# Designs tried in a protein design chat: VH-VL binders against q0aze0. Part 48

Target 1, 268 residues: q0aze0
Amino acid sequence: MKIILVNNRFKENTEKKAQEIAGQLSALNVEVIIDNGLDEPYAGTVDFIMVLGGDGTMLRAARRYGQRAIPVLGVNMGTVGFLSNIEINELAEYLPLILREEYSLEARMMLEVAVFQQQSLLTRVFCLNELLLRSNSPRMLSFALEISGQKLEPYRGDGLIVSTTTGSTAYSLSAGGPIADPQLDAFIVTPVASHIINKRPLVVSPEREISLHLLEEREAIIGIDGQIKMDFGAENRVLIKRAPHPLLMVNLKAKPFFTSIDRSLQRQ

## First folded at step 19 (VH-VL)

Design MM80
Fold by ESMFold2, fold request of step 26:
Structure MM80 (fold): chain C 268 residues (1-268), chain A 123 residues (1-123), chain B 112 residues (1-112)
Amino acid sequence: as target 1 above (268 residues)
Amino acid sequence: EVQLVQSGAEVKKPGASVKVSCKASGYTFDDYAIHWVRQAPGQGLEWIGGINTYTGDTYYRRKFQGRVTMTADTSTSTVYMELSSLRSEDTAVYYCARDESYFDYLSGTFDYWGQGTLVTVSS
Amino acid sequence: DVQVTQSPSSLSASVGDRVTITCRSSQSLVYSEGSTYLSWYLHKPGKAPQLLIYDVSRRLSGVPDRFSGSGSGTDFTLTISSLQPEDFATYYCLQATHFPITFGQGTKVEIK
């Protein structure tokens, strides 16, 4: 059995704990690869991913491994975690179940994001929470949104968020978008500081394709899960689709979504 | 308008502690971590540590481990840095700076800074 | 700790000059998905530091276009294409790819 331990680069205790867990697993003849983000993603066959950290660490694991249909377990190390399932001090209790594959999986929709320069594909990335289009200057953006080839009236404002339901409690919420049940598959399209009257958030079928491009030359940035940034200009467009595979989140312990909403709402 | 306003200058004796505040305004407090950076006379900038205001996690440079404590008060949008067991070489201007965060992720980019707080340690 | 070394430590220049400051890291600053956490700051005595460039080459909104950053891996540069009177200051690079965060030692740009 081979597993990947994903950890956070800014927390020394996470690094030490990852080494301790790796040692324990090796004693059980489990091969362990530690992914701290400095090396290329492990390309070989793996059976399980364990994320040691908060939701930001889970997002990196999802982007690197989410399309490989590998079970992913979030392990909270004492930080605020929305995507974690168990606490680090519970790991020993649940480890036998993990090794015997006695757990359920919860699927979470991901975005596939393709950025083009004119007609050429520049890059394709995956995203668990959201794509953010935002201005990189004091000036507002003027941009076009198309949904499955249907052109909406132009947008003007600070930007736009295209979110999964999982991402509905992140940037989309702060911009006025709805909280969505993560068991639903949908896009949530949330304007950021729109100057156009009646541009409201949209909830869109996951079968649609969403396209964005600028209508004027401006400095803009595409942000992915709040962690990856790409320059975006008038020569670019981005196409957003549901990713081929959802993230497969391991469920060892019940984690009720609706009773946890209060933490998200208290930040507003 | 984004502002980070720090508490005023302090004079301390060796062995004492100092607590510097950094009050944030003009933005959503828990969207940004707060870091502390100092500059001793005639020297460059030195990172001390930071606090993720969303998670409450703290990160201290090893040199300061055991002497520094950072806390955040979300009700007042204020972070504090307390440095104990002061020595003469701790004489410096101390700055707070914000760093965009996303859950436990930090970029390590300091886009707005406080005005600085002079801490003088002398016998 | 990852060392970040600036060159030169100081320089004298006239208004209108092109100024180049280098920053060399003891380890690669490339992180997941190519992110490179290298930034440049301007600092004048008695004032707070100011961010100029982040992510190697991305100019902070409102920073004049005479400032540019470049580089990759371990080698980075800040260029001021035409020095202005307000640009006389000390400049610092900072790396945040590796813990702990470290600054370069600074480059003082003085009036010739």
Scores: ipSAE 0.783, ipTM 0.901, lowest interface PAE 1.1, mean pLDDT 90
Fold by ESMFold2, last read:
Structure MM80 (fold): chain C 268 residues (1-268), chain A 123 residues (1-123), chain B 112 residues (1-112)
Amino acid sequence: as target 1 above (268 residues)
Amino acid sequence: EVQLVQSGAEVKKPGASVKVSCKASGYTFDDYAIHWVRQAPGQGLEWIGGINTYTGDTYYRRKFQGRVTMTADTSTSTVYMELSSLRSEDTAVYYCARDESYFDYLSGTFDYWGQGTLVTVSS
Amino acid sequence: DVQVTQSPSSLSASVGDRVTITCRSSQSLVYSEGSTYLSWYLHKPGKAPQLLIYDVSRRLSGVPDRFSGSGSGTDFTLTISSLQPEDFATYYCLQATHFPITFGQGTKVEIK
């Protein structure tokens, strides 16, 4: 059995814990690969991914491994989060179930994001929470949103968020978007500081294609899961679709979403 | 307008402790980690550590481990850095700086800085 | 610790000159998905440091176009295309890909 441990790039506390866990697993004849983000993603066959950290660490794991249909378990390292399932002090209790594959899986929709220059594909990335289009100058953006080829009235403002339901409790929420049940598949399109008062958040079928481009020359940035940034200008467009595969999240312990909303919102 | 306002200059004896505050305004406090950077006379910038205001996690350079404590008070949007067992080599200007965060993720980019706090450790 | 070494340590230049400062890292600064956490700061005595360039080449909003950053992997450059009177300062690179965060030793740009 081969497991990837994903941890934070800051080495001290989380690296030591990751090495400790790797030693425990090796004693059970489990092969372990530690992924702190400094090396290329492991390309070989892997049975399970264990994320040691908070929701930000889970986002990186999702972007690196989410399209590979590998079970991913979030292990909380001392902070509350929406994407962790068990606490680090419970890991020993649940290890037998993990090794016997006695757990359920919850599918979480991901975004596929393709950025073009004119007609040429520049890059394709995946995203668990959201894509953010934002200004990189003091001036507002003027941009076009198309949904499955249907042009909406031009947007004016600081930017736009295209979120999954999983991302509905992240930046989209702060920008005025709705909280969505993560068991639903949908896009949530949330304007950021729109100058046009009739622009409300939209909930859109996951079968739609969403396209964005600037209507005037401005310096803008595309942000992915709050962690990846790409320059975006008048020569670019971005196309957003549902990713081919969802993230397969391991469920070992019941985590009631609706009763946890207030706790997470208090931290916002 | 984003502001980081630090507490005033301090003079300390060797062996004492100093606690410097950094009060944030003009932005959402929990969206940014706070780091501390110092510059001793005639020297370059040196990172001391940081605190993720969202998670409460702290990160200290090994040189300062055991002597530094960073805390955050979200109700006042203030971060504190306490440095103990002061030595003359700790004489420096101490800056706080913010670093965009997203959950436990840090970008490591310091876009706004406090005005600096001179700490002088005599003898 | 990952060392970042700047070159030169100091230089003298006139207004209008093109200035280049290099920053070399002891390890690659490439992180997951190609993110490279290298930034450049300007610092004048008695003032707070000021961010110029982040993510190798991305100019902070409001920073003049004469500042540009480039490089990859271990080798990075800050360029000031036409030095202005307000640009005489000490410049620092910073890497945040590896723990601990480290600064270069600084490059003092002085009036000739």
Scores: ipSAE 0.796, ipTM 0.904, lowest interface PAE 1.0, mean pLDDT 90
Fold by ESMFold2, fold request of step 21:
Structure MM80 (fold): chain C 268 residues (1-268), chain A 123 residues (1-123), chain B 112 residues (1-112)
Amino acid sequence: as target 1 above (268 residues)
Amino acid sequence: EVQLVQSGAEVKKPGASVKVSCKASGYTFDDYAIHWVRQAPGQGLEWIGGINTYTGDTYYRRKFQGRVTMTADTSTSTVYMELSSLRSEDTAVYYCARDESYFDYLSGTFDYWGQGTLVTVSS
Amino acid sequence: DVQVTQSPSSLSASVGDRVTITCRSSQSLVYSEGSTYLSWYLHKPGKAPQLLIYDVSRRLSGVPDRFSGSGSGTDFTLTISSLQPEDFATYYCLQATHFPITFGQGTKVEIK
């Protein structure tokens, strides 16, 4: 059995815990690859991904591996997030179930994001939570939103969020979007500080295609899962679709979504 | 609008401790980690460590492990750095700086800084 | 610890000059999906440091366009296209790709 351990480059400033866990797994004849984000994603066949960290570390794992249909387990190493399933001190208890593949999977929708410069594809990335289009200056943006060929009236404001339901408790929530059940597949389109009062958040079918471009020369940024940034100008467009594969999240123990949302509401 | 206000200058003897505060305002406190950076007289900038205000996780440069403690009080939007077992080499201006965070992710980019706190360690 | 080394350590220049400061890292600063956590700061005596450039080349909102950053991998450059009186200061690069976060030793830009 071969697994990837995904680690956070900042947490506790040590790789000792990841190496300790790798040693435990190796003693059980499990091959281990550590992914701390500094090397290219492992391209070979793996059976399982274990994320050692919080929701931010899970987001990186999802972007790197989510399209490969590999089970991903979130292992909390401190503060409980929305995407962790077990605590680090429970790993030994659940390890036999992991090795026997005795767990269920939850599918979580991902976004496929394609950024163009004029007519040329500049980059394609995937994300689990959201794309954020925002101003990179004190000036508001004017931008166009198109949903499956339907052009909405122009937006003016600080930006726009296109979120999955998993991302509904992140930036989308702070911008006034709804909390969504992560079992649903949908886009949530949330304006950021809209100057146009009639621009409310939209909940949109995952079968739709969402397109964005600027209507004026402005400095803007596309943010992906709050971690990847791309310059975005009047020469650019972005196209957003449901990704071909969902993230397959491992469930070993029940983790109630609705009783855990209070942390997100407390930030409001 | 965004503001980081630090506590006032301190004079300490070797072996004592100092606790410097950094009060944040004008932004959502737990969307940003707080780092501490110092500059000794005639020296460059030196990163000490930081605290993720969302997760509560701390991370310290090895040089300071065992004698630095960082804490956050979300009710007052204040971060504290306590440095113990002070030496004369700890005489410096200490700055807090914020770093955009997203859950346990940190960008490592310090966009707003406190005004600095002079800590003098002398007999 | 990953070391970042600036060159030159100091320089003298006149208002209007083009100034170039380099920052060389002991290891690649490329992280997941190509993110490169290299930033540049300006520091004047008696003031807090100020962020100029982050992610190698991205100018912080409000920073004059005479400041630009470039580079990749291990080699990075801050350029001031036309030095102004307020630009006489010490400049620092910072890497945050690797733990711990480290600053360069600084480059002092002085009036000739």
Scores: ipSAE 0.802, ipTM 0.905, lowest interface PAE 1.0, mean pLDDT 90

Design MM80
Fold by OpenDDE, look of step 25:
Structure MM80 (fold): chain C 268 residues (1-268), chain A 123 residues (1-123), chain B 112 residues (1-112)
Amino acid sequence: as target 1 above (268 residues)
Amino acid sequence: EVQLVQSGAEVKKPGASVKVSCKASGYTFDDYAIHWVRQAPGQGLEWIGGINTYTGDTYYRRKFQGRVTMTADTSTSTVYMELSSLRSEDTAVYYCARDESYFDYLSGTFDYWGQGTLVTVSS
Amino acid sequence: DVQVTQSPSSLSASVGDRVTITCRSSQSLVYSEGSTYLSWYLHKPGKAPQLLIYDVSRRLSGVPDRFSGSGSGTDFTLTISSLQPEDFATYYCLQATHFPITFGQGTKVEIK
């Protein structure tokens, strides 16, 4: 068995813990690779991914490995979030189940984000939470939203969020988007606007495609999961689709999503 | 408007402790981490540590571990840095700085700074 | 710790001059998905530091376009295309790819 441990570059505790876990797993003849983001993603075959940290760390893991259909377990290191399944102090208890592959999987839809320069593909990224289009200045943006070839009225505002249902409790929520059941596959399109309240969030079928482009010569930024940033101008367009493969999140422990919302939302 | 307002200058004796505050306003407090950076006389900028206001996680430079404590009060949107066992070398202007955060992720870019707090350690 | 070295430590220039400051890191600053956490700050005595450039080349909103950043991996450059009177200050680069966060030693830009 081969396992990747994903940790947080700034959280020494996660690094230390990763080393400890690696030692324990090695003693059980499990090959371990530690990924703190400073190296390229491991290209070889792996059987399991453990994410040591919070939701941000999980998002990084999802972007790096989600397309490979590998079970991903979120192990919380004492932080608040929605994407961890067990606590670090529970890992020892569940380790035998992991090694025996006795767990359930929950498929979470991911976004496929393609950014183009005219007709040329600049980048393609899979992400678990959301894409954010925002102005790079205090001025509002004017941009076109198209859904499955249907052109909506131009948007004018600070930006736009296209989120998965998993991401509904992240930045989309702060922008006024709805909370969505993570077991539901859908796009959530949430306007980010300080002055416009008539634009309501849209819940869009995962079978549709979403495209964005600016209607003016302005500089904007595309953000992905709050971690990746890239320039976005008038010559760019972004195409958002459902990723071909979902993230396979490991369920070792029942985690009641709806009963934890109130507690988690207090920090939103 | 985003603002970070720090507490006033402090004069301390060696061995004492100092607690500097940084009150944030003009933005969602939990969406950004706060870091502390100091500048001793004639020296450059030195990162001390940071606190993720969302997760509560703290990040301290090794040389300060054991002497520095950072805390965040979400109810008042205030971050505190306490430095104990003060020595003359701790004499510096201390700055708080905002860093974009996303859950447990930190960007490491300090877009807004406090006005600075002079801490003087002298016998 | 990752060492960040700026060059030069100081320089004298006149208004209108092109100024170039270099920052070299002891290790690559490239992170996941190619992100590079290198930023530049301007610091004047008695004032708070100010962010100029982040993510190597992204100019903060409100920062004049005479400031630009470039580089990759371990070598980075801040360029002031035409130095203005208000630009005389100490400049710092900062890396946040590796823990701990570290600054360059600073580059003092003085009036000639």
Scores: ipSAE 0.876, ipTM 0.935, lowest interface PAE 0.5, mean pLDDT 94
Fold by ESMFold2, last read:
Structure MM80 (fold): chain C 268 residues (1-268), chain A 123 residues (1-123), chain B 112 residues (1-112)
Amino acid sequence: as target 1 above (268 residues)
Amino acid sequence: EVQLVQSGAEVKKPGASVKVSCKASGYTFDDYAIHWVRQAPGQGLEWIGGINTYTGDTYYRRKFQGRVTMTADTSTSTVYMELSSLRSEDTAVYYCARDESYFDYLSGTFDYWGQGTLVTVSS
Amino acid sequence: DVQVTQSPSSLSASVGDRVTITCRSSQSLVYSEGSTYLSWYLHKPGKAPQLLIYDVSRRLSGVPDRFSGSGSGTDFTLTISSLQPEDFATYYCLQATHFPITFGQGTKVEIK
């Protein structure tokens, strides 16, 4: 059995813990690869991914490995996490179940994001939470949104978020978007500081294709999961659709999503 | 609008401790980590460590490990840095700076800084 | 620790001059998905440092376009296309790809 341990580049104790866990797993005849983001993602066959850290570390794992249909377990190191399933002090308890593959999986929709210049593909990335289009200057953006070829009235404001249901509790929530059940597949389209009256958040079928482009020359940025940034200008267009594969999240403990919603609202 | 206001200058004896505060305003406190950077006389900038105000995690440069403690008080939007066992070479201006975070992710980009706090260790 | 070394340590220039400062890292600063956490700061005596450029080449909103950053991997450059009176300061690069975060030693830009 081969496992990837994904950890955080800034937390020295996470690296120490990853090495400790790798030693324990090797003693159980499990091959371990540690991924702190500095090397290229492991390209060979793996059976399981263990994320040692918070939701930000999970997002990187999802972008690197989410399209490979590998089970991913979030392990919380005592920090607050929406995507973690077990605590680090519980790992020994659950290791036998992991090794025997005695767990369930929850599918979480991901976005496929393609950025073009003219008609030429510049890059294609995946994300778990959201794409953010925002201004990179003191001035507002004027931009067009199309949904499956249907052109909406132009937007004007600071930007736009296209989120999964998983991302509905992240930046989309702060911008006024609805909280969505992560069991649903949908896009949530949330304006950021819109100056156009009646531009409300939209909940859109996962079968749609979403297109964005600027209507005037401005310096803008596309942000992916709050971690990846791409310059975006009047010559660019971004297309967003459901990614071919969902993230497969391991479920070892019950997850009380609805009882935790008040915590998210209080933080706002 | 965004502001990081630090506590005033301190004069300390070798072996003592100092606690510097950094009060944040004009933004959502737990959306940004706070880092501490110092500049000793005639020297460049030196990163000391930081605290992720969302997770509570701390990150200390090894040279300060065991002598520095960083804490955050969300209710007052204030971060504290305490440096113990002071030496004359700890004489410096200490700055706090914010770093946009997304859960446990940090970019390590310091877009706003406090005004600085002079700590003098006289022997 | 990853070392970042600036060149030159100091320079003298006149208003209107083009100024170039380099920053060389002991290891590649490329992270996951190509992210490169290299930033540039301006620091004047008695003032707090100010961010100019992040992610190698991305100008902070409000920073004049005479400031530009470039480079990749281990070699990076800050360019001031036409020096202004307010630009006389010490400039620092910073890498945050590797723990711990490290600054360059600084480049003092003086009026001549």
Scores: ipSAE 0.808, ipTM 0.905, lowest interface PAE 1.0, mean pLDDT 90
Fold by OpenDDE, fold request of step 21:
Structure MM80 (fold): chain C 268 residues (1-268), chain A 123 residues (1-123), chain B 112 residues (1-112)
Amino acid sequence: as target 1 above (268 residues)
Amino acid sequence: EVQLVQSGAEVKKPGASVKVSCKASGYTFDDYAIHWVRQAPGQGLEWIGGINTYTGDTYYRRKFQGRVTMTADTSTSTVYMELSSLRSEDTAVYYCARDESYFDYLSGTFDYWGQGTLVTVSS
Amino acid sequence: DVQVTQSPSSLSASVGDRVTITCRSSQSLVYSEGSTYLSWYLHKPGKAPQLLIYDVSRRLSGVPDRFSGSGSGTDFTLTISSLQPEDFATYYCLQATHFPITFGQGTKVEIK
């Protein structure tokens, strides 16, 4: 068995814990790779991924490995969020189950984000939560939104969020988007602009495609999961689709999503 | 308008503690982390640590661990830095600075800064 | 800790001059998905530091276009194409790819 441990660069305790866990797993003849984000993702085959940290760390893990159909377990290390399944102090208890592959999986839809320069592909990324298009200045943006070939009226605002249902409790929620059942596959398109009257979030079928481009010669920024930034100008177009493969999240224990929403969100 | 307003200058004796405040306004408080940076006389900028206002996680430079405590009060949008066992070497201007954060992710890019707080440690 | 070294430590220049400041890190600052957490700050006495450039080359909104950032890996550069009177200050680079966050020692740009 081969396991990747993903940790958080800003939380030294996650690195330390990763080393400890690696030692323990090695003693059980399990090969371990630690991913702290400073190197390229491991290209070889692995059987399991453990994310040590919070939701942000999970998002990074998802972007790096989510397309490889590898079970991913979130192990919370003192943070709040929705993407961890167990606490670090519970790992010892559940480790035998992990090694025996006695766990359930929950498929979470991911986004495929493709950024083009004219007709040329600049970059393609897969992400678990959302894409954010925002102005690089205090000025509002004007951009075109197209859904499956349907051209909507030009949009003017501070920005736009395209989120998965998993991401519904993240930036989209802060912008006024709905909370979505993570077991549902859908896009959530949430406007970022409090001054726009009667602009409502859209819930869009995962079978559709979403396209964005600016209607003016201005510079904007695309943010992915709050961690990746890309320049976005008038000559660029972004195409958003459902990723070909979902993230396979490991469920070792039941986690009541809806009953814990208030508790998790009210911490803010 | 984004603004970070820090508490006033402090004069402390060696061995004492100082608690500096940083009140944030003009943005959603828990969407950004707050870091503390100081500059001693004739020296450069030195990162002390930061606090994730969303998670409550703190990140301290090793040299300050055990002496520094950072806290956040969401009700007042205020972050505090307390430094104990003060030494003459702690004499500096202390700045708070805003950093983009997303859950347990920090960018480490300080886009807005407080005006600074002079802390003088002298016998 | 990752060491960040600026060059030069100080320089004298005149208004209109092209100014170049270098920042070298002891380790690569490239992080996941190619992100590079290198930023530049301007600091004047008695004032709060000001962010100029982040992510190596992204200019903060409101920052004049005479400021530009470049570089990759371990070597980074801040360029002021035409120095203005208000640009006389101390400049710092900052890396946040590695914990802990560290600053360069600073580059003081003085009037010639």
Scores: ipSAE 0.918, ipTM 0.950, lowest interface PAE 0.5, mean pLDDT 94

